# Designs tried in a protein design chat: VH-VL binders against Imidazole glycerol phosphate synthase subunit HisH (hisH). Part 5

Target 1, 208 residues: Imidazole glycerol phosphate synthase subunit HisH (hisH), of Pelagibacter ubique (q4fnt5)
Amino acid sequence: MNVTIVDYNSGNISSVINSFKEVAKDKVNIEVTSDLNKIRSSDKVVLPGQGSFKSCVDALNAINGLVETLNEFTVTNKKPLLGICVGLQMFADLGYEETETKGLGWISGKVSKIDNQNNKFKLPHIGWNEINIVKESKIFEGIKNKSHMYFVHSYEFIPDDKSVISATTDYSSNIVCSVEKENIFGTQFHPEKSDKLGLKIIENFLNL

## First folded at step 1 (VH-VL)

Design c10 (framework fv_concizumab)
Fold by ESMFold2-Fast, scan of step 1:
Structure c10 (fold): chain C 208 residues (1-208), chain A 122 residues (1-122), chain B 112 residues (1-112)
Amino acid sequence: as target 1 above (208 residues)
Amino acid sequence: EVQLVESGGGLVKPGGSLRLSCAASGFTFDDYAMSWVRQTPEKRLEWVATISWNSGSIYFPDSVQGRFTISRDNAKNSLYLQMNSLRAEDTAVYYCAKDEYYYDSSGYFDYWGQGTTVTVSS
Amino acid sequence: DIVMTQTPLSLSVTPGQPASISCKSSQSLLESDGKTYLNWYLQKPGQSPQLLIYEVSNRFSGVPDRFSGSGSGTDFTLKISRVEAEDVGVYYCMQGTHWPYTFGGGTKVEIK
């Protein structure tokens, strides 16, 4: 099985690469690339991201044919895709970080700044926090409700259709931290930074 | 066979401190969440603390929050409970308890130790 | 906190006869993952508690089939089809659905 982690020059993704290779070992081939033919031929794709919504969307668009290839893989061919952090956020149709920016539009919704209740809560939302699993999800197989995952973010994805939400976390409000829509999976938290449970989520994705 | 052996209990005055230890054997210690559960002289059972396999998640009830600390040393297969600012209400037999795999959605204790007695005089 | 109410406080059973213990929670124990974390423990005289039943109805390893658990939502029952001398002790229900984990007050089972 071939799995591509999309390298689109969106910050340091070394932890994502290392975690996926650790879980895959000799059983799954992990490629790190933006090559369109390799993405098309993959069995699964991982879309990581570091930086702002705008900077990541701009980086994707800077590579000729990449967004079109990801749309074909994910929307047309219905192959499994996992978005991590900003990768999940880019599923939205609009993001408001810095400027109004169009996302991939795979899941209708908006990316907005977390309401920190007049500075009662610090931003970014950083550190370990519990997830509330709100529906059965393939990537949460074997993960106990109220498990801790590692977060570092100031913006949140708010889907228009709440049925896509697979987990939330409590901080200043109920924040969406995971979505699942058919073949599309996303986590706001960083499984690559969430120790053994994070590796279990990666394993579950690879076993789809 | 799974074995959990507690130690460190004793008589202590209100405001004092004690450190309880639990030596685990017969299973892969670092794969499981571990807990402390106490039993009062009236035989009421009270959950005291839980720590995940890697110490990344720690839980306490309000009654001991800020006074007790749970920790583990996976290299030594050992679980600890540091108890500070002890009160008469903390008098109990303290049991080390093994959770089923933390990521296996267990929510129960499959094995318990023999217990160690803590008495806080008033 | 979820309050667990256990009845009766005690019961005295003739050997070979059935016994039934009730456990009620102040709110539903059905978790969002679809599981119900209600468990039963037995503490025999002079011994530590031991697991009997987990997640409502699953017998723990080595537990005889005369023990059965049932229920849903807020109402749960532990049944012993034929009580034996070795079954004497205090039975406790526990919920593991929400933090903090809470226990019932216990039911003492004695042989007549």
Scores: ipSAE 0.000, ipTM 0.446, lowest interface PAE 15.3, mean pLDDT 88

Design l01 (framework fv_lumrotatug)
Fold by ESMFold2-Fast, scan of step 1:
Structure l01 (fold): chain C 208 residues (1-208), chain A 120 residues (1-120), chain B 107 residues (1-107)
Amino acid sequence: as target 1 above (208 residues)
Amino acid sequence: QVQLQESGPGLVKPSETLSLTCTVSGGSISSYYIHWLRQPPGKGLEWIGVIYYSGSTDYNPSLKSRVTISKDTSKSQVSLKLSSVTAADTAVYYCARDYYDSSGYYFDYWGQGTLVTVSS
Amino acid sequence: EIVMTQSPPTLSLSPGERVTLSCRASQSVSSYLVWYQQKPGQAPRLLISGASTRATSIPARFSGSGSGTDYTLTISSLQPEDFAVYYCQQYNNWPYTFGQGTKVEIK
């Protein structure tokens, strides 16, 4: 099996690459590339993100044909895709970080700054926090409710349709931290930085 | 071989705005989070704020009404402005890099620090 | 905010001795704890991250341990260059918070 981690020059993705290779071992071929033909021929794709919503969307758009290829892979051909952190956020219609920016539009919703309740809560939401699994998901197989995952974000994805929410976390409010729509999976937290349980999520995605 | 170097005036008058610059060499500031920290003479460290590679910022709530961090990628520089200074703002100011790699956010490269004295 | 408390404030030791420094958090920091060394007139230097992972080029005599709220930095055999102030920092919750430091000085 071939899995591509999309390298679109959004920053350092070494931890994502290393974690996927550690889980894959000799069983799965992990490629790191923005090559359109390699993405099309992959069995699964991982879309990481480092930086703001705008910077990541701009970086995707800077590679000619990349967004169109990802749309073909994900929306048309319904192959599994995992978005991590800003990768999950880019599923949205629009993001408001810095400027109003159009996202991929794969899951209707908006990316907005976390309501920190009159500064009762600090931004970014950084560190370990418990997840509330709100529906069964294959990527959470073997993961107990209230497991700890690693977060670092000031913005949250608010989907219009709550049925896509697979997990939330309690910080300033009930923040969405994982979504699932058919073949599309996303985590706001960083499984590559969430120790053994994060690696289990990666394993579950690879076993789809 | 990433190096960070702080610069700016060593003396600032009370009520004025403190302005410091951090120059980064050996790497692109667009690829790291750059933080500002300070250390009053004989005391411990205090985190001031961060600028992400995107240009977005977050600040220590105790300082956020007075602090602004910005960057100029073409000059490879990150700037700190702290308004309405008092004697309590006298400290050595550091810029530091974290790089979100494997263990989360900690400071692996620091500038040498620059002493700012607030005195009339 | 999480308050970090280091003890003791000062340790007076001779080269060759074993030194143990303590760091306590007001709430669990889930091993997201860093140790730094600072010499007079210098910036802090990264020693240990994730409570127990030694940074590149840091000698094997430095080790970290602990979990939850209680953490320890150990120097197994103190060298002349190790006399410095040591700080712990948590990175589990924003804002980042530091201990007040432990000074390791020559007896």
Scores: ipSAE 0.000, ipTM 0.420, lowest interface PAE 16.9, mean pLDDT 86

Design l02 (framework fv_lumrotatug)
Fold by ESMFold2-Fast, scan of step 1:
Structure l02 (fold): chain C 208 residues (1-208), chain A 123 residues (1-123), chain B 107 residues (1-107)
Amino acid sequence: as target 1 above (208 residues)
Amino acid sequence: QVQLQESGPGLVKPSETLSLTCTVSGGSISSYYIHWLRQPPGKGLEWIGVIYYSGSTDYNPSLKSRVTISKDTSKSQVSLKLSSVTAADTAVYYCAREGDFWSGYYPDAFDIWGQGTLVTVSS
Amino acid sequence: EIVMTQSPPTLSLSPGERVTLSCRASQSVSSYLVWYQQKPGQAPRLLISDASNRATSIPARFSGSGSGTDYTLTISSLQPEDFAVYYCQQRSNWPLTFGQGTKVEIK
């Protein structure tokens, strides 16, 4: 099985690469690339991201044909895709970090700054926090409700259709931290930084 | 000022379909998740289901085979249909608004409720 | 489904007294717990969300606390308008579930 981690110049993704390779070992081929033909021929794709919504969308758009290729892979051909952190956020229609920026539009919704209640809560939301699994999800197989995942973000994805929400976390408000829509999966937390349970999520994705 | 109001027949015969309407005023129905809940006389609350911005729905598994929630945005109405009713379905039925995610409201907490409508299932 | 159990079923108190209402979940709900007040003939009113966050316009005498499976609603000094039935609700897992209620009545 061939799995591509999209390297679109979105910052340091070494933890994502290392975690996927640790789980994959010799049974899954992990490619790190923005090559359009390799993405098209992959069995699964991972869309990581570091930085702001705008900087990541701009980086994605800077590679000719990349967004179109990802749309064909994900929306047309319905192949599995996992978005991590800002990768999940880019599923949205619009993001408001720094500027109003159009996302991929794969899951209707918007990305807005976490309401920290007049500085009662610090931003970013950084560190370990419990997830509340609100619906059955393939990537949470073998993961107990209230498991701890690692977060580092100041913005949240708010989908229009609540039925796509698979997990939430409590920080200042109830924050969406995982979504699932058919072949499209996303986590606001970083499975690659979430110890053995994060690796289990990666394993579950690879076993789809 | 957003208000919700339930309406429908107060009496339904066993085996028939119960049909209720929730009318939303003072705000756009397409801006909110609208839930249906019920309360049998002298008992606690039971969640029935929800309709989202998109028109998608989720239902309590215990009622899923009998319940349908739909909306008509042009009439500002959400409808509940519950088929094959029995005396156990006698209750006050409420529609309620879940807080709007976009304004920092808490999900699955109901900040605005209709006044409720009593439905008695009897011959 | 998560089963919510409230205790006691009924509490008889005088104005000015401190009220503590208990709500227990069959499994941890990680503070995703909501409290409502319901007066006879009226719809429920949102009091507290996420275990401890008071809703808009709710008096400061109402407070919530708890974690895991055990939660409490406290009214620091009961007022005449506070005689009502109180319900807890979990939003940790679907389907959403409610307790059976605690009736706070005048002695």
Scores: ipSAE 0.000, ipTM 0.443, lowest interface PAE 16.3, mean pLDDT 87

Design l03 (framework fv_lumrotatug)
Fold by ESMFold2-Fast, scan of step 1:
Structure l03 (fold): chain C 208 residues (1-208), chain A 120 residues (1-120), chain B 107 residues (1-107)
Amino acid sequence: as target 1 above (208 residues)
Amino acid sequence: QVQLQESGPGLVKPSETLSLTCTVSGGSISDYYIHWLRQPPGKGLEWIGVIYYSGSTDYNPSLKSRVTISKDTSKSQVSLKLSSVTAADTAVYYCARDLYGDYEWYFDLWGQGTLVTVSS
Amino acid sequence: EIVMTQSPPTLSLSPGERVTLSCRASQSVSSNLVWYQQKPGQAPRLLISGASTRATSIPARFSGSGSGTDYTLTISSLQPEDFAVYYCQQYDNWPYTFGQGTKVEIK
């Protein structure tokens, strides 16, 4: 099986690459590229992101044909895709970080700054925090409720349809930290930075 | 009260597939992670694999190519199949429960075990 | 995989004596350590989880301690029903692995 981690010049993705290669070992071929033919022919795709919503969307759009190819892979052909951090956020219709920016629109919703209750809570939301698994999800198999994952973000994805929410975390309010819609999976936390449980999530995704 | 009970053939020939069943009573197999473990006579314990509440599975890498765990919720049963057996697979086989919803991975309830001998 | 090593392999003791069993991991298991008791002909029985949390219905004479790579199970006053093999297990990483056991037998 071939799995592509999309390298669209969105910052340092070395931890994502290393974690996927560690889990895949000899059973899965991990390719790191923005080559459209490689993405189209993959069995699964990983969309990481580092930076602001706008900077990552702009980076995707800067590569001619990339967004169209990802739409065909994910929406038309319904192949598995995992978005990590800003990757999950870009599933939204709109993001408000810096400027109002259109996302991929795969899951109706908006990305907005975490309500820190007039500075009662610090931003970014950084460090280990518990996840509340709110529905059955294939990527959480073997992950117990209240497990700790690593977070570093100031913005949150608020889906219009709450049925897509697979996990939340408690910080200043209930924050969505994982979504699942058919073949589309996303985590706000960084499984590649979440130790053994993060690697288990990566393994679950690869075993879909 | 929840109970686990293993069953299956006591003797399997080398190269054949071993098939065991774990029957869960007093609870739903969909509410637990069910694990398979084994213990060769006079030796220690080895973890074989798990089936999650959703039906997905994970296996010990040392056994991965030979093991399949499945469940039938209507019969309240979890099955273990181990292919291409050899004398090294002779052991008492256990199914065990692991509760989801806590931070810990351990086996709080075990079946009594079933001895499987691989011999021609 | 994490290798678990138990020592000593066998302890010969009389009822009433204090027992200390050792379990060492090849790398830190962050107190994600479990102790089981197994009597002849029986399945293992959960004693201690999370290195020091005693399971329901387990007598107070059983206690667990330790951190990092080194853990101990203590039985403060050995009773006749405590003669058994004791196993430690780590759940810090997959696959779950067990020590080879310590047999506690009557002297």
Scores: ipSAE 0.007, ipTM 0.463, lowest interface PAE 14.1, mean pLDDT 88

Design l04 (framework fv_lumrotatug)
Fold by ESMFold2-Fast, scan of step 1:
Structure l04 (fold): chain C 208 residues (1-208), chain A 123 residues (1-123), chain B 107 residues (1-107)
Amino acid sequence: as target 1 above (208 residues)
Amino acid sequence: QVQLQESGPGLVKPSETLSLTCTVSGGSFSGYYIHWLRQPPGKGLEWIGVIDHSGSTDYNPSLKSRVTISKDTSKSQVSLKLSSVTAADTAVYYCARGYDILTGYSEYYFDYWGQGTLVTVSS
Amino acid sequence: EIVMTQSPPTLSLSPGERVTLSCRASQSVSSYLVWYQQKPGQAPRLLISGASTRATSIPARFSGSGSGTDYTLTISSLQPEDFAVYYCQQYNNWPLTFGQGTKVEIK
């Protein structure tokens, strides 16, 4: 099996690469690239992201044909894709971090600054926090409700269709921290930074 | 093997900008979070801000309007600028490396520290 | 902002004694707590992370425990090199915050 972690020059993805290779061992081939033919021929794709919504979307768009290839892989051919942190956020129609920016539009919704209730809660939402698993999800196989995952974010993805939400976390409000729509999976938390349970999520994705 | 070393002027006049450099040697630089902290003489530690492996920054809200952290990967250096200084900014300033991000542990505690550099704000 | 309170401010002790240092958070930090040691004229040194995990090269006489809001650093038998100021830090919530320190000094 071939799995591509999309390297679109959106920051250092070394922790994502290392965690996926640790889980894959010699059983799954992990490639790190933005090569369009490699992405098309992959069995699964991982879309990480570092930085703002705008900077990541701009970086994807800067590579000719990359968004079109990801749309073909994910929407047309319905192959498994996991978005991590900003990768999840880019599924949205629009993001409001810095400026209004058009996302991938794979899951209707918006990315907005977390409502911190007039500074009662601080941003970013940083640290370990419990996840509330709200529906069965393949990536949560063997993960207990109220397990801890690592977060660092100031913006949240708010899907229009609440049925895509697979997990939330409690901070200033119920914040969406995982979505699942058919072949499309995303986590707001960082499985690559969430110890053994994060590696289990990666393992579950690779076993789809 | 990893060493961090702060450098910059030890005396800054009120209302001016404090500028410090942290040089990282002897180990991996590009994959780590680098933080700035300070300690006024005889007092405790205060966190100033961080720059991550991608160059993204975050700052203590109490200092955010005055502080800028930047990174030069080619020189293995991180800089701190703090504008409009007053006597309250007199402190030993430290740079510190966040714990190894590749192990899944928090990047927000510190395994290696520079020796610290005293900055006195006086006219 | 989470406020970290250390007690006592100062401990005067002799070598060989058991030392217990307390750190209390204004709200739960879920064991995302670190202990540092600082000697005069030196930078802080990492001792314990995740409330109870000793850092590499830290002697076994140092141990950490606690949960929720209440944490303890214990030195089972104080050595001459252990006289220092000890700081706790939480990394569960933003911004990162430190206790004011406990000074362990020789009698």
Scores: ipSAE 0.000, ipTM 0.450, lowest interface PAE 15.8, mean pLDDT 87

Design l05 (framework fv_lumrotatug)
Fold by ESMFold2-Fast, scan of step 1:
Structure l05 (fold): chain C 208 residues (1-208), chain A 122 residues (1-122), chain B 107 residues (1-107)
Amino acid sequence: as target 1 above (208 residues)
Amino acid sequence: QVQLQESGPGLVKPSETLSLTCTVSGGSISSYYIHWLRQPPGKGLEWIGVIYTSGSTDYNPSLKSRVTISKDTSKSQVSLKLSSVTAADTAVYYCARDSYYYGSGSYDFDYWGQGTLVTVSS
Amino acid sequence: EIVMTQSPPTLSLSPGERVTLSCRASQSVSSNLVWYQQKPGQAPRLLISDASTRATSIPARFSGSGSGTDYTLTISSLQPEDFAVYYCQQYGSSPYTFGQGTKVEIK
């Protein structure tokens, strides 16, 4: 099986690459590329993101045909895709970090700054925090409710349809930290930084 | 029910490679994380490493340079190889499962093999 | 690595007594803490997972509590079959580490 981690020149993705290769070993071929033909022929795709919503969306759009290819893979052909951190956020139709920016629009919703209650909570939300699993999800097979994942973010994805939410975390409010809609999976936390439990999530995704 | 059974030589010479097998019955090794642990006589438990459902492995950093864990799904077996053994590697070796299912209480060792004593001696 | 320290090393008790065993982690393990019982010549037996969740078939006299770095296993009324070595284990981070054990022996 072939799995592509999309390298669209939006920051350092070495931890994502290393974690996926560690879980895959020689059983699964991990490609790191933005080559459109390799993405089309993949069995699964990972969309990482580092930086702001706007910088990541701009980076995707800077590669001719990349957004169209990802839409074909994910929306038309219904193949599995995992978004990590800003990768999850880009599923939204709009993001407000820096400027109003149109996202991929795969899951209706907005990305907005976490309401830190008049500075009672620090931003970014950084460190280990518990997840509240709110429904069955394939990527959470074997993961207990209240497990700890690693977070670093100041913005949150607020989907319009709450049925897509698979997990939340408590920080200033109930923050969405994972979504699942058919073949589309996303985590706000960083599984590549979440030790054994993070590797389990990566393994669950690869075993879809 | 799931059962785990360790097997291998009870005596290994210093500098050689220790090879052990864990045979799993009553369940597929494709559905479980399988760990290796050891316990020197009269001492406490030490975690050696794990093989994930994907076939990927993690090892205790103290043993990583000498340890290889692998599996053969067709035989329902998980293998441990420990190279360059010394008398300090004399221990009872266990294989153990943690769960693979949503909400199952994974990340504890709920089923263990009976253990196999390995003595490293000339 | 997280170092697990159990105290005391040995407890000498009579049947019927209440037993309290302590386990301390060198850093927080966020309740990712497991207790095992081991009798001579046997593999360890899972007692308590997630600091306080009793495993299947484990008698109600066994209970776990604690959070952060400090955890306790309690046996409310010690039975003859409870004389064993007890180990705590953390799975908050890799490598998974065990305490050195507390031996519960008959007086």
Scores: ipSAE 0.006, ipTM 0.437, lowest interface PAE 15.0, mean pLDDT 87

Design l06 (framework fv_lumrotatug)
Fold by ESMFold2-Fast, scan of step 1:
Structure l06 (fold): chain C 208 residues (1-208), chain A 123 residues (1-123), chain B 107 residues (1-107)
Amino acid sequence: as target 1 above (208 residues)
Amino acid sequence: QVQLQESGPGLVKPSETLSLTCTVSGGSISSYYIHWLRQPPGKGLEWIGVIWYSGSTDYNPSLKSRVTISKDTSKSQVSLKLSSVTAADTAVYYCAREYSSSWYPDYYYMDVWGQGTLVTVSS
Amino acid sequence: EIVMTQSPPTLSLSPGERVTLSCRASQSVSSYLVWYQQKPGQAPRLLISGASTRATSIPARFSGSGSGTDYTLTISSLQPEDFAVYYCQQDYNLPYTFGQGTKVEIK
């Protein structure tokens, strides 16, 4: 099986690459590329992101044919895709980080700054926090409710349809930290930084 | 039935390198995480390190500068090397696999251990 | 690193008695807690994983419970073959860490 981690010059994705190769071993071929033919022929795709919503969307759009190829893979052909951190956020229609920016529009919703309640909570939301699994998801098989994942973010994805929410976390408010819509999976937390539990989520995705 | 078996010299001189081998039978080491652990006589268990699917490794920070774990899938073996040994390294050394065929809540845990091999560090 | 503390260090008991062993973690391990039995001269034997899930061949008299930082292993009616040292281990984060053991010995 072939799995592509999309390298679209969105910053340092070394921890994502290393964690996926770690879990995949010789059972799954992990390729890091923005080559459109490689993405089309993949069994699964991972969309990581480092930086702001705007910078990542701009980086995707800067590569000719990449967004169209990802739409074909994900929306038309219904193949599994995992978005990590900003990768999950880019599923949205619209993000407000820095400026109003159009997302991929795969899951209707908006990306907005976490309401930190007049500085009662610090931004970014950094560190380990418990997840509340609110619906069954294949990527959470073997993951106990209230497990800890690693977060580092100042913005949150607010889906219009709450049925897509697979997990939340409590920080200033009930924040969406994982979504699932058919073949589309996303985590706000960083599985690649979440030790044993994060590696299990990566393995669950690879075993879909 | 999966079995793990440690082997290596029972006596190592101070300052030398301790070298042990874990042989896996009844299953593929490529399907497991393999851990090394030790237990000094009359004391508790200490985790040394692990080799993951990819062949990458993680080590106990207390031992990291002296430990190397590697694997040879063609021989179904995992090796442990511990350099610059002292009397404090005298212990029974174990290898164990981390794996699970179980469902929720815990898919992975150390379920199969080798019998252990005693290594004495003395002149 | 997560520090695991077991209590009591030693329990002197007679066959038929109920045994309760405690294990405390310095931070929450989210029920990623494993119990092992070790008899003299033998490797540790898996008893319980995920705080409460009994391994396939382990008798029903063994049970585990707990959450967060506090966990318990119970043997409902101690048998002669149960005299051993019991270790708890967290497998939540690296490095994996063990308690120092509770010795269950015959009175």
Scores: ipSAE 0.006, ipTM 0.463, lowest interface PAE 12.3, mean pLDDT 87

Design l07 (framework fv_lumrotatug)
Fold by ESMFold2-Fast, scan of step 1:
Structure l07 (fold): chain C 208 residues (1-208), chain A 123 residues (1-123), chain B 107 residues (1-107)
Amino acid sequence: as target 1 above (208 residues)
Amino acid sequence: QVQLQESGPGLVKPSETLSLTCTVSGDSISSYYIHWLRQPPGKGLEWIGVIYYSGDTDYNPSLKSRVTISKDTSKSQVSLKLSSVTAADTAVYYCARVPYDSSGYYEDWFDYWGQGTLVTVSS
Amino acid sequence: EIVMTQSPPTLSLSPGERVTLSCRASQSVSSYLVWYQQKPGQAPRLLISGASTRATSIPARFSGSGSGTDYTLTISSLQPEDFAVYYCQQYNDWPLTFGQGTKVEIK
């Protein structure tokens, strides 16, 4: 099996690459590229986050044909895709970090700054926190409810259709931390920083 | 090479506002989280706060009511203001950078530090 | 907040000796732990991040280990330039917190 981690020229994604290679070992070929033909021929794709919503969307759009290729892979051909952190956020219609920016529009919703209740809660939401698994999800197979995952974010994805939410986390409010819509998976937390449980999520995705 | 340099008055009177500037050279502050830390003479390190690339800030709860961190990207400078100072605020003040790995998050450990500037609160 | 406790407060050692410094967290920090070295009049210097990953240009004699609440920094053969104060820091939860330091001084 061939899995592509999309490298869209927004800097170093070594932690994501290393974690996927650690889980894949010799059983799965992990490719790091923005080559359109390699993305199209992949069995699965990983879309990592690389900064602000705007900077990541701009970086995707800067590579001619990349967004169109990802749309074809994900929406038309229904192949598995995992978005991590800002990667999950870019599924939205609109993001408000820095400027109002159009996202990929794969899951209707908006990305907004976490309401930290007049600084009662620190931003970013950083550190280990429990996830509340709210529906059965393939990437959570073997993961217990209330397991801890590692977070670092100041913005949250608020989907219009709540049925796509697979997990939430309690911070200043119920924050969406994972979504699943058919072949589309996303995590707000960082599996690559979530120790053995994070690696289990990566393994579950690779085993789809 | 990336360098951070703190500057500001070395003496501040009790009840006044302590104002320091961190100048970053060798790279843009637009892509980095810059933190402020302090170390009272002969004691350990205390985290003061951070300014994110977005301009948003977070502060240590123990200092939050007195601290303001801001930045001027055009000058590559980050400023710290601490109001209503007392002798307990006497310390070496550091600005420091955390690595930005561009994978959607920043580390929370410090790879580049300024040299530090001693601020003494005394009449 | 997570409280970091370092022990011992001071160690008096001779060059060539093996030294082990301890850092204990009041709750698990999941290996999100950093070690810094600080010499008089200088800013702290990064030694080890992620409990065991040595920073660029740091000599191989420095190593870190540990998990959960208990971590150690080891210097396999103490050199004259290693006499300094060593601090641990956790980054598993906010606010970021530091230990009080262990001073390694020449005997």
Scores: ipSAE 0.000, ipTM 0.445, lowest interface PAE 15.8, mean pLDDT 87

